# VHH binders against Protein SAR DEFICIENT 4 (SARD4), part 11

Target 1, 283 residues: Protein SAR DEFICIENT 4 (SARD4), of Arabidopsis thaliana (Mouse-ear cress) (q9fly0)
Amino acid sequence: QNYTVSSPSSLLLMPSWSSSSSLPYMGVKLVTYFPHNSSQNLPGIHGSYTLFSSTTGQTLATMDGTVLTLYRTSSVSGLGSKILARDDSQVLIMVGSGALAPHLIKSHLAAKPSLRRVIIWNRTPQRAQELAETLSKDPQHKEISFDSHDSLDQIIPLGDIISCATNSTVPLVKGEFLKPGTHLDLVGSFSHEMKECDDNAIQRGSVFVDNDTAMIEAGELAGAFERGVIKREDICGNLVELIKGDKEGRKSSTDITVFKSVGSGTVDLLTAQLVHETYLSRC

## First folded at step 4 (VHH)

Design g3 (from e5 with D31S T98R Y100S E101Y G102Y Y103D G104F Y105W L107G D108Y E109P F110S; framework vhh_6fv0_2)
Fold by ESMFold2-Fast, scan of step 4:
Structure g3 (fold): chain B 283 residues (1-283), chain A 123 residues (1-123)
Amino acid sequence: as target 1 above (283 residues)
Amino acid sequence: QVQLQESGGGLVQPGGSLRLSCAASGFTFSSYAMYWVRQAPEKGLEWVSTISGSGGSTYYKDSVKGRFTVSRDNAKNTLYLQMNSLKPEDAAQYYCARDSYYDFWSGYPSDYRGQGTQVTVSS
């Protein structure tokens, strides 16, 4: 649910709960969006997550909602790559160098240990270069090369996995430049106006979503359905269906796979539970 | 509120020069990196140059290195792009934009870009 505080500022609520005894938690993510805060050198987005006992209603934990969202989002993308990307993937293209980018890179590297090269592109190239340099110094990545590049169209054909985390309203990834076998991970769009790839990428790809809400919220899909570029029946499956084996993922080494995620309150709840239980283990 | 206003575009011959300006208001100008982007009719938005808040660091698209110089006057809240040895490929609508340290995704705020100034390079 979204509530306008004073246009363009808003408050977002994402509650989640379950009647299952296997998930004895409920929670709520509270997010404020104040786009003009940058004028005062303040973040435009602030968030908190409160975890409750579903049996007593007692408050169990309060945590930073932004950090939770970064962890949750990157884990979902990594799981998508584990299921959909080729096992022999060597090159990861990271499109975007915001707060989510380093978490996405780590998740994709963990999901596909065959990866050996990461090329980072960002609209502000200085940020891509800084991120590449920072990651190059991490001892965990001694066998991985990190580069930045200022021409996205030149590097797209190199990518075995292309991960996008931008607030773009104009397509960045052009389907005509995708090579056979590529996995395209689309994280940034969560409204009808946002789109990180063009219609050609959607048409060429086997499209999967993290949940069915992506077909309503994401500009790459909602607009494409309205224009008749792709039909809802053409969506190959969602994450739950893939995990349960109810839908087949990649069918061949030449298939282009597309994974569009928008997140959910349920995944936030599961992530908060994991963080809380890890804290209790004192690890 | 953040406002950006570009000026200085026009028609110029190949090999000529133009100086673009961007007047900024509504924020502490010296605290933000600024950048220039351009859009030709047949292409998407293309990054051209970035300058740090202090002016101490500058970055350029490979095809404009040595020809374009970005600068800023923090006392006047104004960003500049000096364009020399202009080529037909440089013809585009030029926009200034404010970098955002707090952008969650990409660091490029779509709502903090000016209306642009047109650069035409022809005989």
Scores: ipSAE 0.013, ipTM 0.278, lowest interface PAE 8.4, mean pLDDT 83

Design g4 (from e5, 13 letters changed; framework vhh_6fv0_2)
Fold by ESMFold2-Fast, scan of step 4:
Structure g4 (fold): chain B 283 residues (1-283), chain A 123 residues (1-123)
Amino acid sequence: as target 1 above (283 residues)
Amino acid sequence: QVQLQESGGGLVQPGGSLRLSCAASGFTFSDYAMSWVRQAPEKGLEWVSTISGSGGSTDYKDSVKGRFTVSRDNAKNTLYLQMNSLKPEDAAQYYCARDTYSDFWSGYPSDYRGQGTQVTVSS
């Protein structure tokens, strides 16, 4: 559920639970969205995650919901790349340089060890430059080159993996510039008004989703279905189907794959359980 | 490439009115929420008001609610701040700022501010 606190500020609730005895937890993620906070040098998003016993209802843990969400979201994108991107991928294009961007870059680099070059684009070029410089100083990335570029259309044809994490309501990635074999990772859109790629990219690509809610919430897909650009039955599969082997991922080295994610309470719950149990095992 | 140019500041008596303008260029104006921020003598930067890209949503600092009105003209790439019932506490350098949101998880300061326009409130 989404509650408007004072426009444009809101409070979001994402509860999740399971009837399985092997997952004796339930949880809720609470997220506040205050877009004008940046003017006071404060994050626009704050979150808390509370984990409960599904047997007794006792509170077991509270953790930073924003940190949990950043790691969970980037891990899902990395898993998408591991399954859908080419094993010989060399160039990662990062579209957006907000809080999620460094985590996405790290996850894609881990998923595809063949990556050697990261090019960052942001509507504010200084943010892309700063991120590239920061990542270049990390000893873990000594074999990776980091650059920024101010023209997105010029770098899109270079990308083997293109990861988007923006609030854009206007298409940024144009399908006509995608080269054969590219994996397009779309993270930013979570409402009908948001879209990070055009209809051409959706038509050219084999489209996969993290979960079926993406077909309802994401502007790239919901709008495309309404306009007849693609049909719902054209969606090639979701993440669970890919992991189980019920759906085939990439079918050739020239396939363009598209992965649209919106997140899920279930993945948050699984991540919170893992964090909690890991902590307990070390204490 | 991004440019923000404020104008409309000046000297006004307590209770007076002033209208600030910000001319924006170098980006798709309607894609960004825009903010007014101010810096008073001896103080840090303070957020004053924000307006969404479409103009459909506005927010204000509590101390200016009912007195200030933010608006925008996307066809002219211009942001406005109508200031009524000005108080001595409102005296500051006023800046137009483009919000830095590059993703849903953003936490960065505002991307760009203009050079500002000075508002002085005295008799």
Scores: ipSAE 0.007, ipTM 0.187, lowest interface PAE 9.6, mean pLDDT 82

Design g5 (framework vhh_7yz9_2)
Fold by ESMFold2-Fast, scan of step 4:
Structure g5 (fold): chain B 283 residues (1-283), chain A 122 residues (1-122)
Amino acid sequence: as target 1 above (283 residues)
Amino acid sequence: QWQLVESGGGLVQAGGSLRLSCTASGFTFSSYAMGWYRQTAGNEREWVAFIYSGGSTTYADSVKGRFTISRDNAKNTVYLQMNSLKPEDTAVYYCAADSYYDFWSGYPYDYWGQGTPVTVSS
């Protein structure tokens, strides 16, 4: 549901629930969109998530919708790396240095303990430098080197895992520069307009998705299907199929794997449940 | 490398008309919502009009019925047709490209032009 509060500003409601007794929760994500906030250097989007008991209707928790999305998105990417990336991965390339980037880096580092180096790229190089410096001071990362680089094409061939979280509408990662064995994690696109890698990367890779909606919503995939770069039947599996073992992940050390995520209301609900239960266990 | 270049501003008498143009490069123009903002000396930027990727339009109350926003995706250009101009419309006009749903990663959603001045006499 989308409500105009004062044109062009809007309020969006995104409810989610399950009839399954194994998920006794329901929730709603509330999102405000104020495009004129950019003129004041303020975020245009703010969010809140409210978790309810599906048996009583009582409010159980309220949480920041942006923080919930950061946790949910980075956890899904980390799980993708745990399943698809090589166990001997040494170098993580982080493409983007926005709010998602530190969470993605932490998730990939946790998923692949073999990682020793993180190289950050951002269109504004100063943001990448700042993030690298901040992360290098974290006691949990004492054995990890953090650097920034201003040439993406020069560092792509170094990456064992490449994670992208940008709002790009033009391809940033060129498939011709991917080395054999690389895992490419595509987080930023969630509409037809957005595209973080070129068709060559999709064609060279074994492509997996977090859910089947990614094949409809993500510009990298929807466009590739329309141009005949790959077919829908060429998608190797989704996250549920990988977790259940219904689909094989990486087949060899030289396979290039691609994981495209767009998220879902169900994953938001599951993440809210986990956050709520973890909070209660620490009180 | 992205770029937005505005043109068509200038001097016009009250009651007159001007057509502003904004040509985009370096991104997939047809996928973006495009907007016009204006700024008067000493004030923050004020929203004027938006046209979404699907073609629907919205206008600030102060310009409804007088201004028309349109786009030509083949030319990567957004236009603002300004009719029945008033002295109060005097401002620097800015073109902006807007990703309706992408603040979650922490990047600014806006691409901004350099602005084009419009002066309406008397």
Scores: ipSAE 0.000, ipTM 0.134, lowest interface PAE 12.3, mean pLDDT 81

Design g6 (framework vhh_7yz9_2)
Fold by ESMFold2-Fast, scan of step 4:
Structure g6 (fold): chain B 283 residues (1-283), chain A 122 residues (1-122)
Amino acid sequence: as target 1 above (283 residues)
Amino acid sequence: QWQLVESGGGLVQAGGSLRLSCTASGRTFSDYAMGWYRQTAGNEREWVAFITSGGSTTYADSVKGRFTISRDNAKNTVYLQMNSLKPEDTAVYYCAAELYSDFWSGYSYDYWGQGTPVTVSS
């Protein structure tokens, strides 16, 4: 539920719960959006997540909502790569260098240990340069080369895995430049107006989603359905179906796979449970 | 606590030079990227120059060859040397440091200084 506090400022409430005894938790994510905060040198978005016992209603934990979202989102993308990307993937292209980018890079590297090179692109090139420089200094990445590049179209053909985390409303990744075998990970769009790739990428790819709400919320898919580029029936599967083996992932080494994620309250709840239980096990 | 203070602005004739300084107080900035931006009345802030923590520099096309950005980490200061000034360089100049990355925008939030006005007379 989205509430306008004082236009254009808003408060978002994202509750989640389960009737399953295997998930004895319920939670709520609270997000405030204050776009004018930039004038005070403050972030425009603040969030918190409160985890409750579903059996007693007791408050069990309060967490930073942004940190939870970063971990949740990057883990989902990594799982997508684990299932859909080629096991011999060498080059990761990171499109975007915001807060999510270092978490996505780490997650993809963990999912595909064959990766040896990361090339970062950002609309503001200096952000990509700084991130590449920072990651190059990390002792954990001695075997990985990090570079930035100013031209996205020149580096797209190099990518075995291309991960996008931008707020773009115009397509950045052009399907015509995707090489056979590429895995395209689309993270940034969560509204009808946002899209990180063009219709050609959607048409060339075998498209999977993290959950069915992606078909409604993501501009890459909602727009493509509206224009007749792809039908809803052409979606190859969702994450649950892939994990259970109900749907086949990559069918050949030359297939282009596309994974569109928008997240969900249920995934936030599962992530909060994991964080809480991990903390308790160390106390 | 993070405070950026710009100085060095003022009135200058076309063809002249100014050196802007931005000093960070209350916090060391050696690990942060620093930039200069400018804003004219009725327009959005535009990027002018950027310097990474490692010292790599990039410039907007409108200022290439005329402006030079540099930093002195020992003094917690970033500089903008402005040469061959033109009337169209008249603006309020802002210093920025990266402190926070925004998940929703996919970009880093910059901590902004108060701004220093530069007027170039014809």
Scores: ipSAE 0.011, ipTM 0.241, lowest interface PAE 9.3, mean pLDDT 82

Design g7 (framework vhh_lunsekimig_d3)
Fold by ESMFold2-Fast, scan of step 4:
Order: structure tokens, then C-alpha cells, then sequence
Structure g7 (fold): chain B 283 residues (1-283), chain A 122 residues (1-122)
């Protein structure tokens, strides 16, 4: 449900529940969208998540909805890398330096312990440099080098894993610069106008999605289907199929793999359950 | 340096028309989504019209059918044709472009113009 508070500001309610015994929870994400906040240098999006028992209706936990979304989204990307990226991956390119970027970097590093170098690019170079400096001071990263670079096209050929988290409406990653064996992780697009890579990257890659909604909503895919760049039948699988082993992931060390995610309410609910149960185990 | 410069504001009678222009420089114009915002006295800055790089458009309900957003990529200019103007359309009109940021950070780095004043007089 989307409620207009004062145009264009709105309040969104995103409930989720399941009949599965493995998910005996239900939840609601409450999101406020105030685009005018940019004029005050304030975040335009704020959120909270409330977790309830699906058996009793009791309120079990409340969480910051933005933090939950950051952890959920980065965990999905990390799982994609664990399944699709090469085990000998050494270089991670992070495209974007927003709030999601540090979480994505940590998830990819955890998924592929072979990673030794992180290069960060952002439209505003200063933000990439600041993030690289901050992460380099973390004791957990003593064996990882962090750099920023102002030319994306120059660093793309170095990337074994390239993770994109921008709201770009113009392709940033050009397929012609992807080296054989690269895993391309596309997180930012969630509407037809948004795309983080060009059609060449989609054509060269074996494309996987987190769920079928990605084929409808993400500009990299919806637009490519419309233009005949790739067919829906060419999508190699979704995350559930990969986890179950119903679809094969990477078939060779030279394959380029592409993972497009848009998220889901079910994954939000699963993440909230995990946060709640982890808290209880530490009490 | 990214710059957006609005023009075309002025005083008009109710029912009249105005055409606003937004001249852009310092970036690849055709590659960006562009927006018109309105700031009225006592009202928060409101997104009234959007035009995306692919040509799709969106409007707030109060201006739908009366305002038309368009772009000329060869001239690096975006327009807002305003027809059937009402007193409530009075305000400062701002041109803005999208940003490359993490959606869930909630910190848009959109560039804004200086604004152009539209007054619908009695």
C-alpha cells in the first residue's frame, strides 16, 4: 500500500507472511519517501520493520528498515557470488559508494576469501576515496588493499567480481571491457529506466536473477527483452533454482556470469527472522 | 561543472500559459532523467513532472493534462509547457537531474537549478 502524505512524499506499507512452518513469522516494512529532503541534506528514505509471530500475533522485534534492507540485499549478492563467481577471484570492483557499498564489499569478501583487492568507483570520486580509507582501517581487512579510481572503464578489465549499487539510468559497466571469468553483480536497478550495464554485458554473460520479478522490473533485462538483445528463455536460472541444484551455475572458468537482483518481501521476512533469532541466541 | 539554468517564469493570468526552459551543461544530457519541482509558499518542494532518458514521462495528478514535459537532446534543454494555469500553480520552479547513488542510502546527489518564479495573478 502507498499513501500520499503530501505530494510527492509518501508512506509505504509492505507486509509479508508465509504459510511455511520454516517461516513462522510475519512482518511489515514501513517506508517513508520524502524526495524534498535532499534540499535539506537529509535522507529521502526512512524505514522500520516490525516482526510478529504468525501463530500468536505478538510483536517480537522492531528493526530499522533501511538497515534490514542493506543486510538483506548484501547477503543476497554475497550468496550470488558464492555460487557464481570463481573461487580464485582476487579483485572486487565496487561501483557506487552509498550506504549499501560497505555491506556489499563485506558480503563479497566473505563469499570469496580469495579476494585481495577492492577498487571503488563513484560518480563523486571523493566518496569512493573516503570509503576506501574507512575500510582500510578495519582490522578485519589487514590483508585486503582498498583503492579508489576515477575511471571506471580503466578498472573494469581488472575485476573478477564487479558489484554495482547505483540508481544509474545510463549504463556504467560496458560489456566490451569485461574479462573472461568475471562475475557481474547488478543491485541498483529496480525500474525500467534504470540500468547499470549495457546490452553487450547481458549478451556476453550467463544471466541469473534473484527472482522472476527482476525480468519485469530491471531496465537491463526488461529493455533487453523488448529490443531482442536476449530472450526470456536465455535466463539461466533464479536463486532458488541455484540453491536447490535445479539449475547449473558457472560452467567454466572463462564464463562471464551476471546476477540481477531486485529483492523481495519474503527475503526481508527471512532476514528479519535471522536477526531476531541471532539476538535471542545471544541473550 | 554541472549546471542547470531555468528560464521562462513570469506573471500570468489564471487560465493562461507559460513555457519553462532548463538549459543544461557539464554532463551528457541525453543520458540523464530530468525533473521539474515546484516550491510554493508554505508548501514543501514538490516533484511535478519527470522525463527519463528513454522518453517516458510522469506527472503529479494536479498537473496531469495541463502540463507537458519534453526534452531536446540536441539543444541540451528540457521544457515544461504549462497550460490552464491556476492560482495554486504559483511558486518557484526548479529543474533537477538524477544522481548516481545507492537507492537505499536515501541521499540523492541531484543537481538543482536556481529556480524560476511563476506567479498566477488575479
Amino acid sequence: as target 1 above (283 residues)
Amino acid sequence: EVQLVESGGGVVQPGGSLRLSCAASGFTFSSYALYWYRQAAGIERELIASIYSGGSTNYVDSVKGRFTISRDNSENTMYLQMNSLRAEDTGLYYCARDSYYDFWSGYPSDYWGQGTLVTVSS
Scores: ipSAE 0.000, ipTM 0.167, lowest interface PAE 11.6, mean pLDDT 82

Design g8 (framework vhh_lunsekimig_d3)
Fold by ESMFold2-Fast, scan of step 4:
Structure g8 (fold): chain B 283 residues (1-283), chain A 123 residues (1-123)
Amino acid sequence: as target 1 above (283 residues)
Amino acid sequence: EVQLVESGGGVVQPGGSLRLSCAASGFTFSDYELYWYRQAAGIERELIASIYSGGSTNYVDSVKGRFTISRDNSENTMYLQMNSLRAEDTGLYYCAADSGYYDFWSGYEYDYWGQGTLVTVSS
């Protein structure tokens, strides 16, 4: 449910629940989008998540939607890398240095312990430099080098895993620069106008999605279908199909894999349950 | 509406000077990190100079000592004073502003960019 409050501002309601007795919870995410808040030094998006008992209807917890979304989104990307990226991956390219970037980096590093180098690019280079410096001081990353670079096109050919988390409406990752064997993780787009890679990357890659909604919402896919660059039947599978083994992931060490995620209410609910139960265990 | 508008570009002889201005409307400058980028034909944009909300500055080696970035928060305007201009300084100059705040839903960077102003250094 999306409601325009006053153009261009909106309110989004995202309820989720399960009929399974093993998940005795239901929840709702409330998100406000005020793109002009930057003029007041405020974030453009604010959110909260309310967790209820599905048995009694009681309110069990309210939590910051930012924290929930950061953990949920980065975990899904990490799982994508675990399934689709090469086990001998050494270089991670992080495209974007916003709030998601440090969580995405940590998830990819956990998914592929072979990783030894992280190169960060951001349209505002100082943010990439600051993030690289901060992460290099973490004792958990002693064997990992962190760098920033100003030229995205120069570093794309180095990447074994390339993770994108930007609000770009203009393609950043050009398919012609992708080397064989690369895994491309596309996190940023959630509307038709947003796209982090060009049509060449989609055409060269074996494309997987976190859920089928990505084919409707993500500009990289919706636009490619409209232009005839790729067909819906060319999508190789979704995350559930990959986990169950119903669809094959990477078929060779030279395949380029592409994972497009937009998120889901079910994963939000599972994350909220985990946060709630962790809190209770600390009491 | 949020926008950045550059001015001050033009044609100048080697060794000359230009001052670029970047005026902001629809938001206040004081807590923003501010940047100047340069793009030559056929290559991607490169960061030339930055000035943070606390006043600290940074420059690429090729312009260090020749270019000076400054800000006037009361006028919502940022400047790039360019001295001792060389042929290799030719390019399209863009200003950019970063609020330093990340939205929670996306967690992605904000890009506020001007449309660019052309600087040509030629005899």
Scores: ipSAE 0.000, ipTM 0.196, lowest interface PAE 10.9, mean pLDDT 82

Design g9 (framework vhh_8h5u_2)
Fold by ESMFold2-Fast, scan of step 4:
Structure g9 (fold): chain B 283 residues (1-283), chain A 125 residues (1-125)
Amino acid sequence: as target 1 above (283 residues)
Amino acid sequence: EVQVVESGGGLVQPGGSLRLSCAASGFTFSTSSYAMGWYRQAPGNQHERVAIIYSGGSTNYPDSVKGRFTISRDNAKNTGYLQMNSLKSEDTAVYYCAADSYYDFWSGPSEYDYWGQGTQVTVSS
């Protein structure tokens, strides 16, 4: 999974394949993590995705893994909102203003056309202000108001959908401030040390995951299980179960829903296949 | 409250030494912050990074200070340090401590989340 190249730098490998003849592809996502690259004005993370024929083993395509991950991750969050958030949602709170934030905002807006207001918070307020200004200039968002705010706790009670994409190791969203009916989307954590919400939010919410690996990798869930805040049996379902209708999503307009995603190699493979086939169609 | 506070600045003659301190409260450098670093800004210049230390203990320095400056942390005191030796007039600047949480590809390139108010260092005869 994760290989230390030279501390603190690492190489991550995420392979995926299927035994199904209807998916005649296999792939691998390669991610390098070099945090000191900032000294050279370079991104700390670089990624590539290589797509292979599952019948011959031939290399079919290589593509930018970071861009693929941004699009697939925001699409998964949008699907979560489409299934779990209320159809009358009006206010989106975006927690974080990094590279993923504009993609998440657009995805949530597409999933819930009732949204009319976006409030952006970031620990560095200037980044939130800049993102709000940039999105305000987009003609596609003429009917949407964009604002930034310095106090997260003051805006959380306003949110119908709250989307978090930070690398926080301390809880940002406090469950006590969540209003009835809110959908909480947790994207940023992928290790035991990371958490974007407190145990109260997990306890109050009906918790869903994109895949079962989230229960192992995400700090909000792994830690809550260890402390006895909730049990693994309390997890209400995963994305596949929700899409198939095997598990019920939101049961009432007052339920708080929580969606924790960590990604999967299968979704990366499906996204890479779609990109490759679209290119071949010469669109 | 979550904050970092710098101290140890002052006036020093060329060739002298200073030790800057960065005290963190409301979080811990070793468990809550992926990296902490020192930045400086002189009048008329953009700010520049002069030292960084990562959670694993690795450090980086630009050529302008390499061999003269050393960054370190004291986990028991939750305090970061910048030892500055062989100071030059060109080192005159306001020095800032900054700390950030774990960096990942979900967030993209990140500016530090916690910044101090700065401490003035003046190297002059």
Scores: ipSAE 0.000, ipTM 0.147, lowest interface PAE 13.6, mean pLDDT 80

Design k1 (from e3 with S103Y; framework vhh_lunsekimig_d3)
Fold by ESMFold2-Fast, scan of step 4:
Structure k1 (fold): chain B 283 residues (1-283), chain A 121 residues (1-121)
Amino acid sequence: as target 1 above (283 residues)
Amino acid sequence: EVQLVESGGGVVQPGGSLRLSCAASGFTFSDYELYWYRQAAGIERELIASIYSGGSTNYVDSVKGRFTISRDNSENTMYLQMNSLRAEDTGLYYCAADYFEGYDWEPYDYWGQGTLVTVSS
C-alpha cells in the first residue's frame, strides 16, 4: 500500500503473512519517503519493520527497516547473479557508491567466485575512489583488484556483471555499450520516474524480475511497456520461477541478462525472522 | 522552499561559447553535490558534468576539455562554461542537486526547469 502524505511525500506499507505453520510470523514494513528532506540534510527514506506472532498477534521485534532492506536487497541481487550471470565472469562494474554498494559487491563476489576485478563509478568520482580504497584494504578481498573510473561509458563494455544502485531518474547504462554475455543488475529504481538503464538495454536483454511488482513499479519496465519497447509477455521469468526451475535462466554464453528487483514483503519477513531467531539464540 | 534556477542559454554559432548559471535557494548549498544534465530532442537526458562539495569534477568524454563546471558557495551558484560548442551540444540544460547520505537508491535529486542552448549557423 502506498499513501501520498503530501506530494511528493508518501507512506508505504508492506505487510506479509503466511497460513503455513512452518512460518509462525507475520510482519509489516513501514517506509516514509520524503525526497525534500535533503534540504535539511536528512535521509529521504526512513523505515521500520515490526515482526508479530501469527498465532497470538504479539509484537516480537522491531528493527530498522533501512538496515534490513540493505541486507535483503544485496542478497537478492547476489542470488540473481548466481542464477543468471556467467560462471566465468571476471569483471564487476558497480554503478553507485552509496550504502548499498559494499553489500552488493560482497554478494556478487560470493555468487561468482570467478570475479577478480571490481570497477566502481559514481556521479561524484571522489565517492567511488574512497570506496575502492576502503575495499582494497579488506583482507577478505586480497585476490580482488578495486579501481574507480570517471567514465561510465568506457567501463560498461568491460563488465561481465554490472550492478546499479543509484537514485537516478535518467538512464546511466546505455544498451549500446553492453557486451554479449553481460548480466545487468538493476537495484535502484522503485518508482515510475526512476530508471538506471535505457530502452536499448531492455530490448537487448533477457529480462527477469525478483517479483511481478517490478513490472508495475520500476521505471525501466513500466515506461518501456507504455512505449511498446517490450511487452509484459516478453519478461522471461521471476525469481521464484527461476529457483523452482519453471523458467530457464541464461540460455547461452552470449545472452545479455537483465535482473530488475524492487523487493518483496515475503523476503523482508524471512529476513526479519532470521534476525529475531538469531537474537533469541544469543540469550 | 528548495529552488534551482538556470540561466545563460541562447543561440550560438559552432565554435562559440556560453556560460550557464544555476542559482540555488532553500538549502545549504555548500553541502550538496551538483550536476549538469543535457536533454536533446528525441534523446534521453544525460549527465554531462558533476562537481563535488569539495570541488572535484567529472565530465562525460564528449565534453572533456571543452566544458568546465564550477561552484561559488558564497553566492549559492553553480556554473557551466561551455567552449568550442558543436551542433551536437544543442539541447535543454538542467542543473540538479543531490545530498549524498550513503544511499544512492534514495531519490534526492532537486531539479531546475532547464535552459535552452542552440548551436547553429
Scores: ipSAE 0.077, ipTM 0.592, lowest interface PAE 4.9, mean pLDDT 84

Design k10 (framework vhh_7yz9_2)
Fold by ESMFold2-Fast, scan of step 4:
Structure k10 (fold): chain B 283 residues (1-283), chain A 121 residues (1-121)
Amino acid sequence: as target 1 above (283 residues)
Amino acid sequence: QWQLVESGGGLVQAGGSLRLSCTASGFTFSDYEMGWYRQTAGNEREWVAFIYSGGSTTYADSVKGRFTISRDNAKNTVYLQMNSLKPEDTAVYYCAADYFEGSDWEPYDYWGQGTPVTVSS
């Protein structure tokens, strides 16, 4: 799946298919990683997605893999908050102001219509300020207040939903500052070295994952298991189990819920199918 | 605001060794991936070695087995140990810091001023 082109450059393949007749498609996401591209003012990451017929093998569509990933990832986070966050949630804290942040904000706002305030934090404060200003000018957000703040620890206790999308290897969200009832959405980590919250947040929370691979790939969980902070059996459920009702989500208004996502090829495939079918309906 | 200061360059004979250092200030060093690049007259800047925030390392094929990159987070310093130097290694060496925020986010870049290395035959 992961091919080294010339260190540190690599090519990543993420194929997906289903045996279900309701999903007559298969696809592959191709991602290139060229970290030295920054020296030439080029993005380090490029992606494409190709959709095929699972019946004939014909190529049906190609699309930008980065855009697909942004929409897919934010949709999963929104679904998590729809299931796990309190219905009376008013304050969203966005940790990170990268490409994923505006999509996460829109997804959480759609999932919890009770939200009225968004506070954005970023390691570089100007980035958070720019994002807050941009979003505040959108007519869709007329009823939403957008602010930025340079002290994360001061705003964490205000958050009803806290969404993290950073590549941090050092914990940003400290569990001791989480108020009762908070939903913590952890999007950024996808390797053992990455960690957006401390062990206290994991211990205090009822932890759910988008899929079981998160327990292997995400530093917040893999590291916590190794250190004995929590056990695998303490994981409360995954997204499929929550949707089917096989596992209970939030049990009380004071519970802290944690949702760790790393993504899946199946959700990428579903998103690509939707894009393709929408295009066909417009012919 | 931010600063990267390289040191350790100079004149060395073929087959010799040099140790380059790069000390960072104005940002949280341990969160950044650190790299060394070099540039010869008339050519584009080329990547030499990279060390990720977690400690994993990668090297360009031309220096693999001869150069070693390392970091000391307590001193906010990244090093490049250059052994078995060749005249072809003559270049200005640059220290770079890179940080990625969020899925598919473009990195933030910090560059040093460069330190010249001359390898005589």
Scores: ipSAE 0.000, ipTM 0.163, lowest interface PAE 11.4, mean pLDDT 81

